# VHH binders against Flagellar brake protein YcgR (ycgR), part 23

Target 1, 263 residues: Flagellar brake protein YcgR (ycgR), of Thauera aminoaromatica (c4kar8)
Amino acid sequence: MAELSTPSPASPAPLDGGRGDELEKFTLRGARQILQLLQDLITHRGLITAHTGGGHSFMTAVLKVDEERGRVVLDPSPDPQANRRALAAPRLTCVTQLDGIRIQFPLVGLGEGQDKGRPALFAPLPAEMLRLQRREFYRLQVPLAHELSCLLKAEDLARKPVEVSARVIDIGAGGVAVVVPTGAAEFVIGGTLPACRLALPDGEPIELDLEVRNLNRQTQRNGTEQLRVGLRFAALPRAADTRIQRYIFKTERALNAKARGGL
Short names: E, the ipSAE of ESMFold2; O, the ipSAE of OpenDDE; V2, 0.75 times the mean of E and O plus 0.25 times the DockQ between their complexes.

## First folded at step 4 (VHH)

Design C20 (from na14 with S57Y; framework vhh_7n9e_1)
Fold by ESMFold2-Fast, scan of step 4:
Order: sequence, then C-alpha cells, then structure tokens
Structure C20 (fold): chain B 263 residues (1-263), chain A 119 residues (1-119)
Amino acid sequence: as target 1 above (263 residues)
Amino acid sequence: DVQLVESGGGLVQAGGSLRLSCAASGFTFSSYAMYWGRQAPGKGREWVSGISSGGGYTAYASSVKGRFTISRDNAKNTLYLQMNNLKPEDTALYYCAKQDWYSGEFPYWGQGTQVTVSS
C-alpha cells in the first residue's frame, strides 16, 4: 500500500502511514548530497519544523554545517521548555521545504552549547535525508479567481448519499486538496470516492475516482472552520491527465508572466 | 486525554485467524475515523486499515485486502480488526491510531498488541 498521508505544502507535519521501502527512491544517503542539501537550506534561509514527539514541535533553522566535527548547528527555540523536550527526545523529525519540494530528515543525539558566543543546538549530520522531488508532489496553489471546484460523491454522517461541491485549493499531477464545511460528509483516509467531477476551465467536468489521503481542519481568519481533504487521483485517463497538466502549466506561466511584468 | 488500549494479539500458525480489539476513551469516539497500523521488527511503520466515524467507509492496505476486516462498535467505544488467513509476513506489533483533526498528524497511538505468525 502507498502512504495514507499526502504531503501538505501548507502544513509542515511529517508523513505518517508511509513505509521506509516506499520512500527509498527519494532518500539521499550520499555524504556529499546531504552536505549540499543542508547548505541549500542555509543559503535559502529555510525554516524547519522540528518534531520532538508527543505532538510537540518547534521552529528552527540550520545555521552552519561543521564538517570537521561532523555536526549540524541549529537555532535554538526562545522557549526553554521546547529546548528541554528536544534534548530529551531520542529523535527529532525535521521537516522543511525548498522551492515547493518537501524535505524531511532525522536528527539523533542533540546537544547544546555555544557557537561564536551564542546559544546553539548541535547534532551529528543525518545519515539520510528525504527529498520528495516527484512531479506528483508538486502543488499549484489554485488562484481564487478561477473558482475551481470538485463535486464529491460521499456519504453524510447518517450514511446517506450526498454531493458536496468542494473548492479546490491546490492541484498537482497526483491529486488535489479541497475544502469542505465541517460535518458536510464522512471521510476515511485510504477510502475511495467514486465518480467525482473535477471542474476545470475550458471543458466538461472530468469524472474520476479519488482516494482520501489526508484530513485536517483549517481555521480561516474570520474564525470559521473548514475541513481540508487531500485527494489522490485513482486510475486517470490520459485525456484527463493531459487537461490537468495543461491547466497547471498554463496557470504557472500566467502567474510568472504577471510577476515579471509587475516589475 | 486520548487513551487507546489494544488487545487480542498472540501466536498463531500460518492460515490461522485472530481478532484484535482497541478500547478508546478520552474523546467522542463516534466522531472520528479510526485506524490500525503495524510495525514489524527492523521495518518501518505501515498503515493496515481505516474506518470512517459512522462505519460507512473502510480502507485496506493491498497486502491485507480480502483477508482483514475492520469494524467498530460506537456504543462500546471499541475498534476491531478481524485477521484471517494470516501469513508469516503479518508478524508485527499492531496498534490503533487516531488522527489529529487540526494538524493532520497521527500523534495518538496505543501501546500495541503483538501478533506472531509461525510457518
């Protein structure tokens, strides 16, 4: 079975339900590759969410790679309790992204000290880093003006069939993320929603089967809660795949053109 | 304070059956989808099955589909996994899990129940 949890670009949470062997092709184990990726995170000032277990995490960054001592130097949390949890943890799971690409790596043997007179956390260089550079993990943030929607065929909490028109918030080669009102329908990670209809500009809705990969609640600025549902495309006809890729490419190109023209 | 307590594991011969149970407390069980996961010695964590809050939808890993059945009793706050035609590769620590609705993470796991399948 593939992973049950889909990576969310809006959430730095680690992947759950995956297998080590499923992710092997995305795992970097070469010392030079690991050093280069850590240096890229320093160069781009990448923020890292370090998970200490038990639902606890803190924000950090790689400040320096000390090759002579085989260590990575991290920015400590301003919260002493977060640092104590990190130092007590048998393992940190570090999650970040670089240019929309999800990066995840473990740190074991965390210590504390000083770097150039400032407090710092130290850990041995990781033996492996996960870099999800797969086309199906790329996500285009859907412009609100496009009013992109997906009609989900699901069941309500009383097991009655319902159709829910869900707003598409991001889209990639492998799936979409949608938002639905809380309580509108019943979902389970790994479950299939058959015969859903994805509405793209310029054509009839695409009928497709969607597998639920992720569920989380989002609080909007006005305090209203929405359920975010990550959905994977099941068997996708070539014509549908072509239309989705064309939409992604055309939208990216238009957004890039507007950004350059705005200068 | 979420509590999940698994039971029903044991030693069984290949081709045999076991039924696992998970007693849940500390949250409104009937409002949440529930999951079974497993971890074999020297291997990563693997999700096995899931069931929606009302029991209308179920999902299974391809390796167990057709052999395992997930079910729930919301009146008893209990999750079940019926395992049939067990294979040596099903040997693992089995645990039930609840996803956090806000983060999408799975921080709530039980202590697990050991299943050992001999050839």
Scores: ipSAE 0.299, ipTM 0.761, lowest interface PAE 3.6, mean pLDDT 82

Design C21 (from na14 with S57T; framework vhh_7n9e_1)
Fold by ESMFold2-Fast, scan of step 4:
Structure C21 (fold): chain B 263 residues (1-263), chain A 119 residues (1-119)
Amino acid sequence: as target 1 above (263 residues)
Amino acid sequence: DVQLVESGGGLVQAGGSLRLSCAASGFTFSSYAMYWGRQAPGKGREWVSGISSGGGTTAYASSVKGRFTISRDNAKNTLYLQMNNLKPEDTALYYCAKQDWYSGEFPYWGQGTQVTVSS
């Protein structure tokens, strides 16, 4: 069967709702659980990628939960076109992470208005939320201060070889997600990028082949459009796998300590 | 105004062959990667194949690798899928997609072309 129609763990793209039986045990349907999870996203100021269809998405956040009216309030995009796409969409698929756990939920019936005099988007509370606590879905959000990069070998729009230094935004056991400016290189879903170099601390860059699993255009909060590329590790030597796992563990531990007021 | 028009489907016996075409207009075809996807009865949409803007890179779902060949003619703004050794499992509506509109969750451009493979 076609494996590439299902987003990889490295992808910011939503998981297929058609895998309902497999995902049912990770689906929250209790009103209190849903409210608590949304509040946790507010408390941790979790950034949400809202998918509007057609490979388009924008960055948002839950600003508040209105329990009395049964709705969520979202931060609109600074790009008016992204907001128009969202309002026109029959459904938004929202994807985020909390403590490395992938969270995904639909929003239906999106509207626009004002919250305390500021522009806002509104939607009814979701009836369900996915909370995926499996190792294969764990994604460490890479701190900007780490400047983690992956040198990609690809083709530009003129079909010439190009090396693109891409910023790694998340990393897991099976791959990375990177960000490149729109138009920097051409990517083909299912295609292999050979001999890429992942720069990790404490050693030489790891040379590996990466498979393109997902592409998603995204409007950032500053209005800049970027391409997010989900990349799967085609094969990892044990030494490389160990270094990646060590980086994830050490970084997660440091972030947890820092979040509690430590260094 | 982007338009993608698929053609070439039909009824064929197992082991047979079909060649699908996708006529593209309204954008610079030679600047975009193109894809074939399909949706079988009672199943979700699945990705089948992809090709880079210049045709130098191709990719295939494991279920069709070795049997299907994707190609393109940039002078004619046309995408092709040569399907050989067809199986009943290949029965589906086939549609093409431009890279920036590829989605496993949402509908693609075009109406698709039906392929039915009998045993």
Scores: ipSAE 0.336, ipTM 0.742, lowest interface PAE 2.8, mean pLDDT 81

Design C22 (from na14 with S57I; framework vhh_7n9e_1)
Fold by ESMFold2-Fast, scan of step 4:
Structure C22 (fold): chain B 263 residues (1-263), chain A 119 residues (1-119)
Amino acid sequence: as target 1 above (263 residues)
Amino acid sequence: DVQLVESGGGLVQAGGSLRLSCAASGFTFSSYAMYWGRQAPGKGREWVSGISSGGGITAYASSVKGRFTISRDNAKNTLYLQMNNLKPEDTALYYCAKQDWYSGEFPYWGQGTQVTVSS
């Protein structure tokens, strides 16, 4: 099953629930785990983006979990139209984060009323909640001083092979994001770039296959366009995975030391 | 004013074939990669296939690889999806999209075209 780009933690866009087995390991179905996670959102005052479909969403929060009635109590929108859209929706897709971990869950059967004399929205407890682990979706912003690059093997607009040296702007356990000038090569979401070379400090470049996951274009101030390409590691060798993780941990430690006033 | 108009869907027996079309206007079609996506009732949007501006690079979801073929006719500003060996699980609303988007949510213009595969 082909997977489109995975949003970063805290992204408001919902993930496709039809990804099946890929997200199953991150899906909570135990009643106690669901209750604990909802209570954590209350404790940490987690703001939730509730998607009602058709490009509409509103900001809410879990106010209370009513375990005896099997329901969650949500803060209504101050916009009456947003509340009407939510009540008319067959399903809400709720997206939030806790300590950098993306959390997503459905709510079905939304109703309105009051809780202790205040307006509230009610829904049955979700049967499942998606909790994407921090490490799986964490992205290290690559320091400019590291000058990380990836040599991409791609095709130009005339179907000719080209090699493009791309600057790596972020890196995680699952892939990298790079920037290239628009027009340097053509990328197709879902396409594979074989035998690319990732240059890390302190070693030979790592040869790896990359799958194109997302594309974002932006116009620079001088009128030229820059393309940001999200790339997933495909068939990553164990030794390469170890080197990438070591780079991430080493760089995080150095950044944390600087943040604490160390050099 | 970007317009994408899908057509060619219908009811077909399992093992059958359909060819979908997407008529594009309001932009320079030959300069953009194009995509097909689908959404089954009650499910999220799923990427199906993509094709480069010149047609030289194609990509397919693993669920359709070997059965579906994406193609384009830049002179006619039209994108195609040839669907062979259709299965009941291919039942969905099919829509086409232009490349200039952040993936994670599949962009969609128009009503799409419904494909229903019976067993």
Scores: ipSAE 0.331, ipTM 0.754, lowest interface PAE 3.0, mean pLDDT 80

Design C23 (from na14 with S57H; framework vhh_7n9e_1)
Fold by ESMFold2-Fast, scan of step 4:
Structure C23 (fold): chain B 263 residues (1-263), chain A 119 residues (1-119)
Amino acid sequence: as target 1 above (263 residues)
Amino acid sequence: DVQLVESGGGLVQAGGSLRLSCAASGFTFSSYAMYWGRQAPGKGREWVSGISSGGGHTAYASSVKGRFTISRDNAKNTLYLQMNNLKPEDTALYYCAKQDWYSGEFPYWGQGTQVTVSS
């Protein structure tokens, strides 16, 4: 369950025992709660990424829940090789989202057969499901017009100190996500970037210590890659916390007003 | 295919030292941050340490900081963990890991190498 120790890309954490304890609060273990959540995925046609190990995954969906036999029925991949890998895997890690809430669960003992004359995959009901619904995981998508930036203090590939002006793409109570050109600086999950400066539209830049929580690459429309860096606020001062929350609140209110007014 | 093969584990007395190695293949090792994790019997997986692609940045769990040192040799596609002043609570299966940069998940794990620290 290494994957269950890594929350959503907006607030990922390295694998550690403390993080596992924090995730227990969001873990559903009641049979009725698990059944209800699986039914919600069916109702909303939730697309699931099933990780089979070795860097392999395929797209699936829950077709139905067989309560009498205690199992889920999954849509097989159109790629026969993906299905063979899944059947050979000791465990699948299933990841999906429902209304912005990350849902993750393991499936063990995958088999194949038919449902209503069509090929299907079967697995016993999971004993647990992770549902990450927490205010600290809320993220405001930063409007491009705001040109929000964070000046990161890091090291380049030659181990020389470098300052990187990174564009802020989302912000929440617990941190920001920024984008930087691939190769601009070195990052490691769990590493601390001291004395970074977050520029909000109103007032002086906020000086913050940031912890790297996630790294992932994004391919842009022109084929170039950029690095998305998830950053957690370390030891956030109360004045900085107030300013960040104020920016989030005012921006969300303005966006809601524009959506309703067609402006 | 991404392959990670750990070695260097063994039985050691409390206060002793071990050096773990992880041989990586199937990807451009020098372009990725690399990580060490561990799992003790009956316990969950615990993150131990990480190192950036060029080795300029490192990170450690509080339980091992000051005792363990992560390093890498990009010319040899090898990750290392130098473990000093070992304690019985360091007994675990140790494995190296690579993050999938597109998804942000950790699907790439080695088979692990067993470290047993006797009192």
Scores: ipSAE 0.388, ipTM 0.811, lowest interface PAE 2.9, mean pLDDT 82

Design C24 (from na14 with T58I; framework vhh_7n9e_1; at its last look DockQ between E and O 0.47; V2 from the best seeds 0.00; counts 0 for: pae E 2.9 > 2)
Fold by ESMFold2-Fast, scan of step 4:
Structure C24 (fold): chain B 263 residues (1-263), chain A 119 residues (1-119)
Amino acid sequence: as target 1 above (263 residues)
Amino acid sequence: DVQLVESGGGLVQAGGSLRLSCAASGFTFSSYAMYWGRQAPGKGREWVSGISSGGGSIAYASSVKGRFTISRDNAKNTLYLQMNNLKPEDTALYYCAKQDWYSGEFPYWGQGTQVTVSS
């Protein structure tokens, strides 16, 4: 299980909440894989956001890995207060990105000292590292012209079955985000919506089960409210997965072509 | 100001039952889905159950499904968790939680009520 908040995967904020069991398959626990990933961060000079808790963070980088002593060496912040917060924290949550790969890992037992005569922070090697490919966290913003929709099967405030046609605002390998009018149906995080129908361009709607992952209200410029619902694909058939990926790829290619020299 | 106050925890033997309550104030309770989470000693928080604003949609973590029942009384601004067939692994601090509809985050958690299940 997991804590109840899920920030955007592409943000520098830590990933967790509501997806703990789904993130396990992307978690590296082998010593060799961890060492290799840390070395890749050094090679690419990856900038790391280290979260110390309480909404505080600072920028760092892995300077080296001391395999014999089982430690990482980190670049301290130029802000002494940030370093004091880091040293006092029970753990750091480190987040970085390399070429569309999101990497996240904890560091516990942070200390300070010197490396080659310069101030440095030291921590034991992490026991685990999260590594998410672009496919797992990428979300295509759906062009309005595509009029992508999903027919949701839900319940209203009177606990009666309703069908809600929802506009799809983004789509990825793992799910969609949709918008519905406030009050159209009831949703709960963790709830399942069976036999929904996703309408893609070219072809019949895809029948699929969806799980509610997040809910938020948005107030539009005209003052009306809408509910944004994040939905995970449950038990997606391979043919459906192929069609969704094809749509994402084709649409992104068209958007990139338009940006670099459209019609 | 949002306030969530949990109660009903205690010490029970394995196989026993407890009913938790969460008294909510400072917001329109009937407009929000409500959740129970828990945190065992030395571990992170885990989601336990959720119930939609009118009670039409309910969800449970697989570890508690069939043993726990979530319910709400919108007239009393109160959320409940009936816990049956308790196991030692259910030992945790149990929290009532409200999702912020605008941010989609969970900034509002209660103080928690301790549940200890002995073997």
Scores: ipSAE 0.517, ipTM 0.851, lowest interface PAE 1.9, mean pLDDT 84
Fold by ESMFold2, look of step 5:
Order: sequence, then structure tokens, then C-alpha cells
Structure C24 (fold): chain B 263 residues (1-263), chain A 119 residues (1-119)
Amino acid sequence: as target 1 above (263 residues)
Amino acid sequence: DVQLVESGGGLVQAGGSLRLSCAASGFTFSSYAMYWGRQAPGKGREWVSGISSGGGSIAYASSVKGRFTISRDNAKNTLYLQMNNLKPEDTALYYCAKQDWYSGEFPYWGQGTQVTVSS
């Protein structure tokens, strides 16, 4: 019987459409870098979403790093079924943020045990950790009431033109993040969407070219699948830049005034 | 189990062409976007190209645009990279990769196939 290839414990950085060495920026492969990043997560008490596959996940945290044994210690779920799924999974995909930067790392070989008399999950240190710097500028979380949308011009599975009205989740000087129903259009990281239209509350929609920077499939509590698409402005006319920054500034001021006013 | 097996690499003179293949198994190939990446000595890992599940969206790194063509045959579970007008800078280990839908990361890589471009 021949040995079958198994998944790598390391994850590559996402594709970009730019220079060839840009992927290296996102991948930490040195043991000291990995230990330091894990320690930073511990220090900041970062909440981690651990994905076990099949649309299942649970919240956890790195409790400590055992450098002598070369392993990481994770907080188990209060849900015994979640723990059983995690232990049965061939890998655990951990996702979190640190200082506004998305952190991802795989854990392989997850086991259970005790740490200082308390239940804990254990795994070898990851061989790689991703620091996904997809946002170089401040990003405003768009209030739902604003109903910001972006009309995407793309193709479907049959390579026929489609237009998809995507809800804008956040917006910054360099781009937007949107959500669309899974399967509404074909996307690939690094792909360019020309002549899209961003609708701000006032004025005519802004025509702009967008580049796909990241893609995540999300399952809502009701079981509905959606796709989060991170989009960068590929080229931005100065007038459009001004309108976007004014929207961000005005909205941020309004939100800050509400919070200061004793909400 | 996901398996990705690259082939088609070799030694070629500058200006020449090669066609890489990636045979995929252990998942529904037609449901996933697929990607090519490479790593050269002394350089970090670089993503080269990607293609959506139906081919409706295709992307290339700026360094290969106009010279490389990504394609797929969903009936044969195979991803391809046609590399034309090769340059010494294209010398690298080329691998194909599959994205994990949920995490957005790429935990599945092939072993790679070596491409060497001589002058």
C-alpha cells in the first residue's frame, strides 16, 4: 500500500497581484518569531476562533507556550462536542487579530490533557504563522443603517457577465470589504474587477477598479453561506478619494459624538 | 485526503516554454479556486496565478502577466500553467495550492516541480 500525501501543517500566505516577494511579508517561519507572536497573543489575551472543519468552530485562547516541550496550550471549549470535533479534526485553523492585523496559524496533532490541574488542549508549535496585513489604513465599520453598497461587475460559473450588489462592511482610504451570497459570482485572489460602482449616501456612485485581496466563506447562524471579499482600490481618482475620506470622517465624527453624548 | 501532484518541470533555455500540470484528488476539484505558487533560491515564496472554480476570474502576478496562462480541466481534475517566454528569473520550484474556504488560507500544497531556465 502506497503512502498518500497528507496536508502540510503550514499555510502559505494568500495570493497577491503585486510583486513576487510580497508573500514573504505575511509568513513567519522562524521558531523565535513564532514564539514571540504566540506570547504576544497570550499577553493581549487575544480571542481565537478555532475552525475544525465542516462549518464548525469554537472560541479559544492560547494559555501558554511550553518551549521545553515545543507545544502550545489552548483553552478547551465548554461544549464537549466542540472539543471532540477538534480532537478528531486532522487540523485546527486558528484565526485571531493582534493590533488590527489578522493572525492565522494551523495546529496539527491536537491532543487533550491537563495544565495545572485544569483541562487543556495541546499541539506542537505551528511551523508557520501568517500575519495578514491586508489593511494599511484605518477602516471604518460601516453602520448598517447607511446601507452602503458596491456594484461588482464579474462573471458567473458559465463565464456570463453578472452584476452583484454587495453590501459594504467596512471602508478605508485603500479599499472596502463586502459580503455577497456564496456562488453569486466568480472571484479569485488577485483578480481585478473593473468599473465597479461604490454608492455613498450622497452623490452619484463612484466608478472605480477593485482588486480582490482576500476571500473568506462564512456560515451564518441560520445556515446561510456568504462570501466576504476584501477589495483594494486599484486606482483611485483624487476626487473619489476625497469623497471617500469625507464619508469616513463625517461618519466617524457622528459615531464618536453619539458615544461621548452618553449612549 | 487532499492530494496535489505537480509535473512538467525541467530545464529549458531562456525564451522557451513549459507546461505544468497539477493532478488533484481527494476533494471536489470543480468547486474550488486553484493557485500556482513558486519559490526561488534566495527569494521568498511568491504566488504566481489563480483561477476561480469555473474560470470566470483569473489573476496573474505582474512578473508573469502576458507570459503565463493558467487553465483548468474540471473533467480531468487537472490544473495547468502554460509558461512562455521563460526568463532566468522564473527559475523556481513551482507548486499548486488549494484554498481552505473557511480560513482563507492555503494548507494544501503539492510537492512541487522544478523549473530551471538557463541562459
Scores: ipSAE 0.345, ipTM 0.794, lowest interface PAE 2.9, mean pLDDT 81
Fold by OpenDDE, look of step 5:
Structure C24 (fold): chain B 263 residues (1-263), chain A 119 residues (1-119)
Amino acid sequence: as target 1 above (263 residues)
Amino acid sequence: DVQLVESGGGLVQAGGSLRLSCAASGFTFSSYAMYWGRQAPGKGREWVSGISSGGGSIAYASSVKGRFTISRDNAKNTLYLQMNNLKPEDTALYYCAKQDWYSGEFPYWGQGTQVTVSS
């Protein structure tokens, strides 16, 4: 009976050209490390997106780690249908973020029960957790008040050239994440967007080429969906790099000053 | 359930051509960008190509650019990869992949089709 090696959790988009070996450096397999990371998620009350397959997901949280029983306790969805899908799924893919680091882990063997008289979902402890510190570079969360934008040159569904003004939500030395309305343009991971324009507060927009590195849909609080596009600077002039760095440093300082009760 | 079934692989001599197909089911194919990846023996998964939902945006890995052509037929729920001027280094198991919209990850892969290029 050849043990069908459970397909390794979906490696991050193979686009990061990193050899499967590179992902291993970000994979936690130690029991203590896994427990600690789960505990950190509890402490920070991190919301987790649990993917059940078929394009379905629900929001959950780790409520407890039961080390004695070797299981994790999750908050069930308020949607009974989501819970049914979760229980029927051979595997949950849990995705969250802690301190700006993406965390992904599989859960297998989901069951339902009660924890302290409250409905809960239970799963064995994950065998591995992926902590993607992929970002060699710190990414600044852009304050909403700064209203950074990036004019994207893309194509629509009809292959017509379109310009999409995208709000920049984070920025780093290596790229930006932007949000666009769903359906505003067609994107593909690995695609190049030439001659885009990044607007910074300190002067004229920076013209630059961008490479699409990731795509995901986000549901806003108002229930509308938007597309988050992660973009790498494909060709960044030195002068532009300097300006971006200056903006990041200046903004970080301001944010830190504010956090310290300064202004 | 999302299903991806790759076909069209085989043994070919260097300089030869193959056309891979991926039959998709269990989701609205026309709404998703689709991708080809490959895994050579002893190597990790490698991204090969991507095509947007409508086919307007296309991308290739540098290693296959100019030799491979990705296309799709949304009416047939099928993704294609035309591979020309194949090289021994193209030897791999080729997978069709669908992205999850919310996680941005690629949890959906087919069983793959083997492409072997002989010198």
Scores: ipSAE 0.831, ipTM 0.950, lowest interface PAE 0.5, mean pLDDT 88
ESMFold2 (binder alone), look of step 5: mean pLDDT 84; pTM 0.844

Design C25 (from na14 with T58K; framework vhh_7n9e_1)
Fold by ESMFold2-Fast, scan of step 4:
Structure C25 (fold): chain B 263 residues (1-263), chain A 119 residues (1-119)
Amino acid sequence: as target 1 above (263 residues)
Amino acid sequence: DVQLVESGGGLVQAGGSLRLSCAASGFTFSSYAMYWGRQAPGKGREWVSGISSGGGSKAYASSVKGRFTISRDNAKNTLYLQMNNLKPEDTALYYCAKQDWYSGEFPYWGQGTQVTVSS
């Protein structure tokens, strides 16, 4: 699966470890930088996907950093089996994002106990954290108010052409992530969806060929399942690229002005 | 309990053909996209082909496009790979795989079926 081995920057799946030399310039090893980044994840209430190996993962969050004991405190899974798998794993690979930037770090030596009378997971502070700051790895989380959609050209279970209006949840220079109801259409990793239409606020929909890169199911807080589809732009025309970049830039600046300009 | 059992491999001369089968059990086969991967000695796993849950969408690695055809029979819970015009570089252990839709990973692989292509 060499062509499909690299997940998108916003994907919950961990990056291939064989790219150590390429990723070294994005790797934080300074104790103060690591502490600051972990604190930023706490402040922004960042959800973390913790991969335990064997295809298993669970959602967690950093609850606090214990600098005196050199450890992080994590929110345990509500699923006891997920916690047992995590404790048995030789390593957790934690993946999250902060302001559209992919963050990845290992945790080794996971233990369990209590923090302030509540169950918690503990691990030594990671010796390194990956923070991908390249433009091609950046993903803008699309504001719900923008109602960004992509009309997908796909097939249903009966092999009949269907058009599915998918909500765009993130967008970058290389692609989009969308959500669709489970069962709305059929997707396959590596498949091409021709002549899809990406709706941006500033004009006519952009017609694009999209390649399916990632598929996963998300359970929303209301219990409803949706399929998350990671889509790569194929053969993106310069004019379309310019419009997408303009949207990303304008939206990022507006969000930064709102969240940080008055602080 | 997910089980995937591959068969149909063997020794074949360059230019020959083989059809691989994968018998699936322990899950609702018709609800999942299925994949073929391969691993040559000393190399990592390489993605070969994929097929959507109902069979309408198919994808192929550039190295096999036009030579290999993926198909499925949902009534029989079976995945197929028709391999034509085989080349020595197609020599590998071939696996079928089910993606886990919640993690997005491929944790479910069969034991594989060996394909050896002589020159």
Scores: ipSAE 0.437, ipTM 0.827, lowest interface PAE 2.5, mean pLDDT 83

Design C26 (from na14 with A33Y; framework vhh_7n9e_1)
Fold by ESMFold2-Fast, scan of step 4:
Structure C26 (fold): chain B 263 residues (1-263), chain A 119 residues (1-119)
Amino acid sequence: as target 1 above (263 residues)
Amino acid sequence: DVQLVESGGGLVQAGGSLRLSCAASGFTFSSYYMYWGRQAPGKGREWVSGISSGGGSTAYASSVKGRFTISRDNAKNTLYLQMNNLKPEDTALYYCAKQDWYSGEFPYWGQGTQVTVSS
């Protein structure tokens, strides 16, 4: 079996097309299945990272599905440049999660217009959607209230050592995704960041080496840009693996309890 | 089958202009986003410009913004790149590409057209 390859540590980065044969089992091509999944994303107000190519993305959401016209309506970026990149792109690669399940789909033929008097992006319904029901692709979206951080030991543009406290936005068995201010440090895909410190609740920070797996400049919904860095656990000690799995399990259970309203 | 045939390259002096063309066949050209990319000697491929299926939206790499203009003629199944104020660093093999709608890859089916800018 092929290993969980790039970008497995860096959700919500797109999965590589080189794994196409292995992804066929998880690909939805039925029109009703696609419509239902898009409606589920609307119901759960799922946040979508739309990749426009060249390491650029922006945050969006499905506002509605226009079944009669065979179209999906997306929330545009407040950054006009992000919208122009999206409209000129040959495809948008949309990545999101629903109940920990990774969902990825292409949008082709993106246009702009208005929906009920407000700016909107429009695209034909996707012909396929990827729904990865494997537990190994699961990424926990870290609640903001948990204040999870990772102290990165990196280099600045002059190759001087710098320490950057980065907010952890998601975490899985193989790695974390963090956000840093643009220009805070130099990152190279495949480079190793030694002796970084992952702060989890209840205990000392976990010291470990992180490998940079992807980089994405993301335009936020408020129009500001941030650097999203996907990091793989290069050599994960057993004790660290246990603590990470325990955190994921406990947080997932707490989030499921909240969702069911049984608090 | 999909065919993309680039043309219009050549040798030009710095500050000069060239217009590249890409003749497309084997697919419904008017339904697809199209891109121009380039590869300089000894370097990786660089995205240059993109254009939406209807031509209403365009985007450019920062290195060419304000100097290059992408356009398309859907009736002729042809993509264009107007290159003005050319610089020696624009020297490269230029490719057009149709989307790979699932993987996000840009397979280049054409041989490209060589642009050489002398100083």
Scores: ipSAE 0.000, ipTM 0.137, lowest interface PAE 14.8, mean pLDDT 78

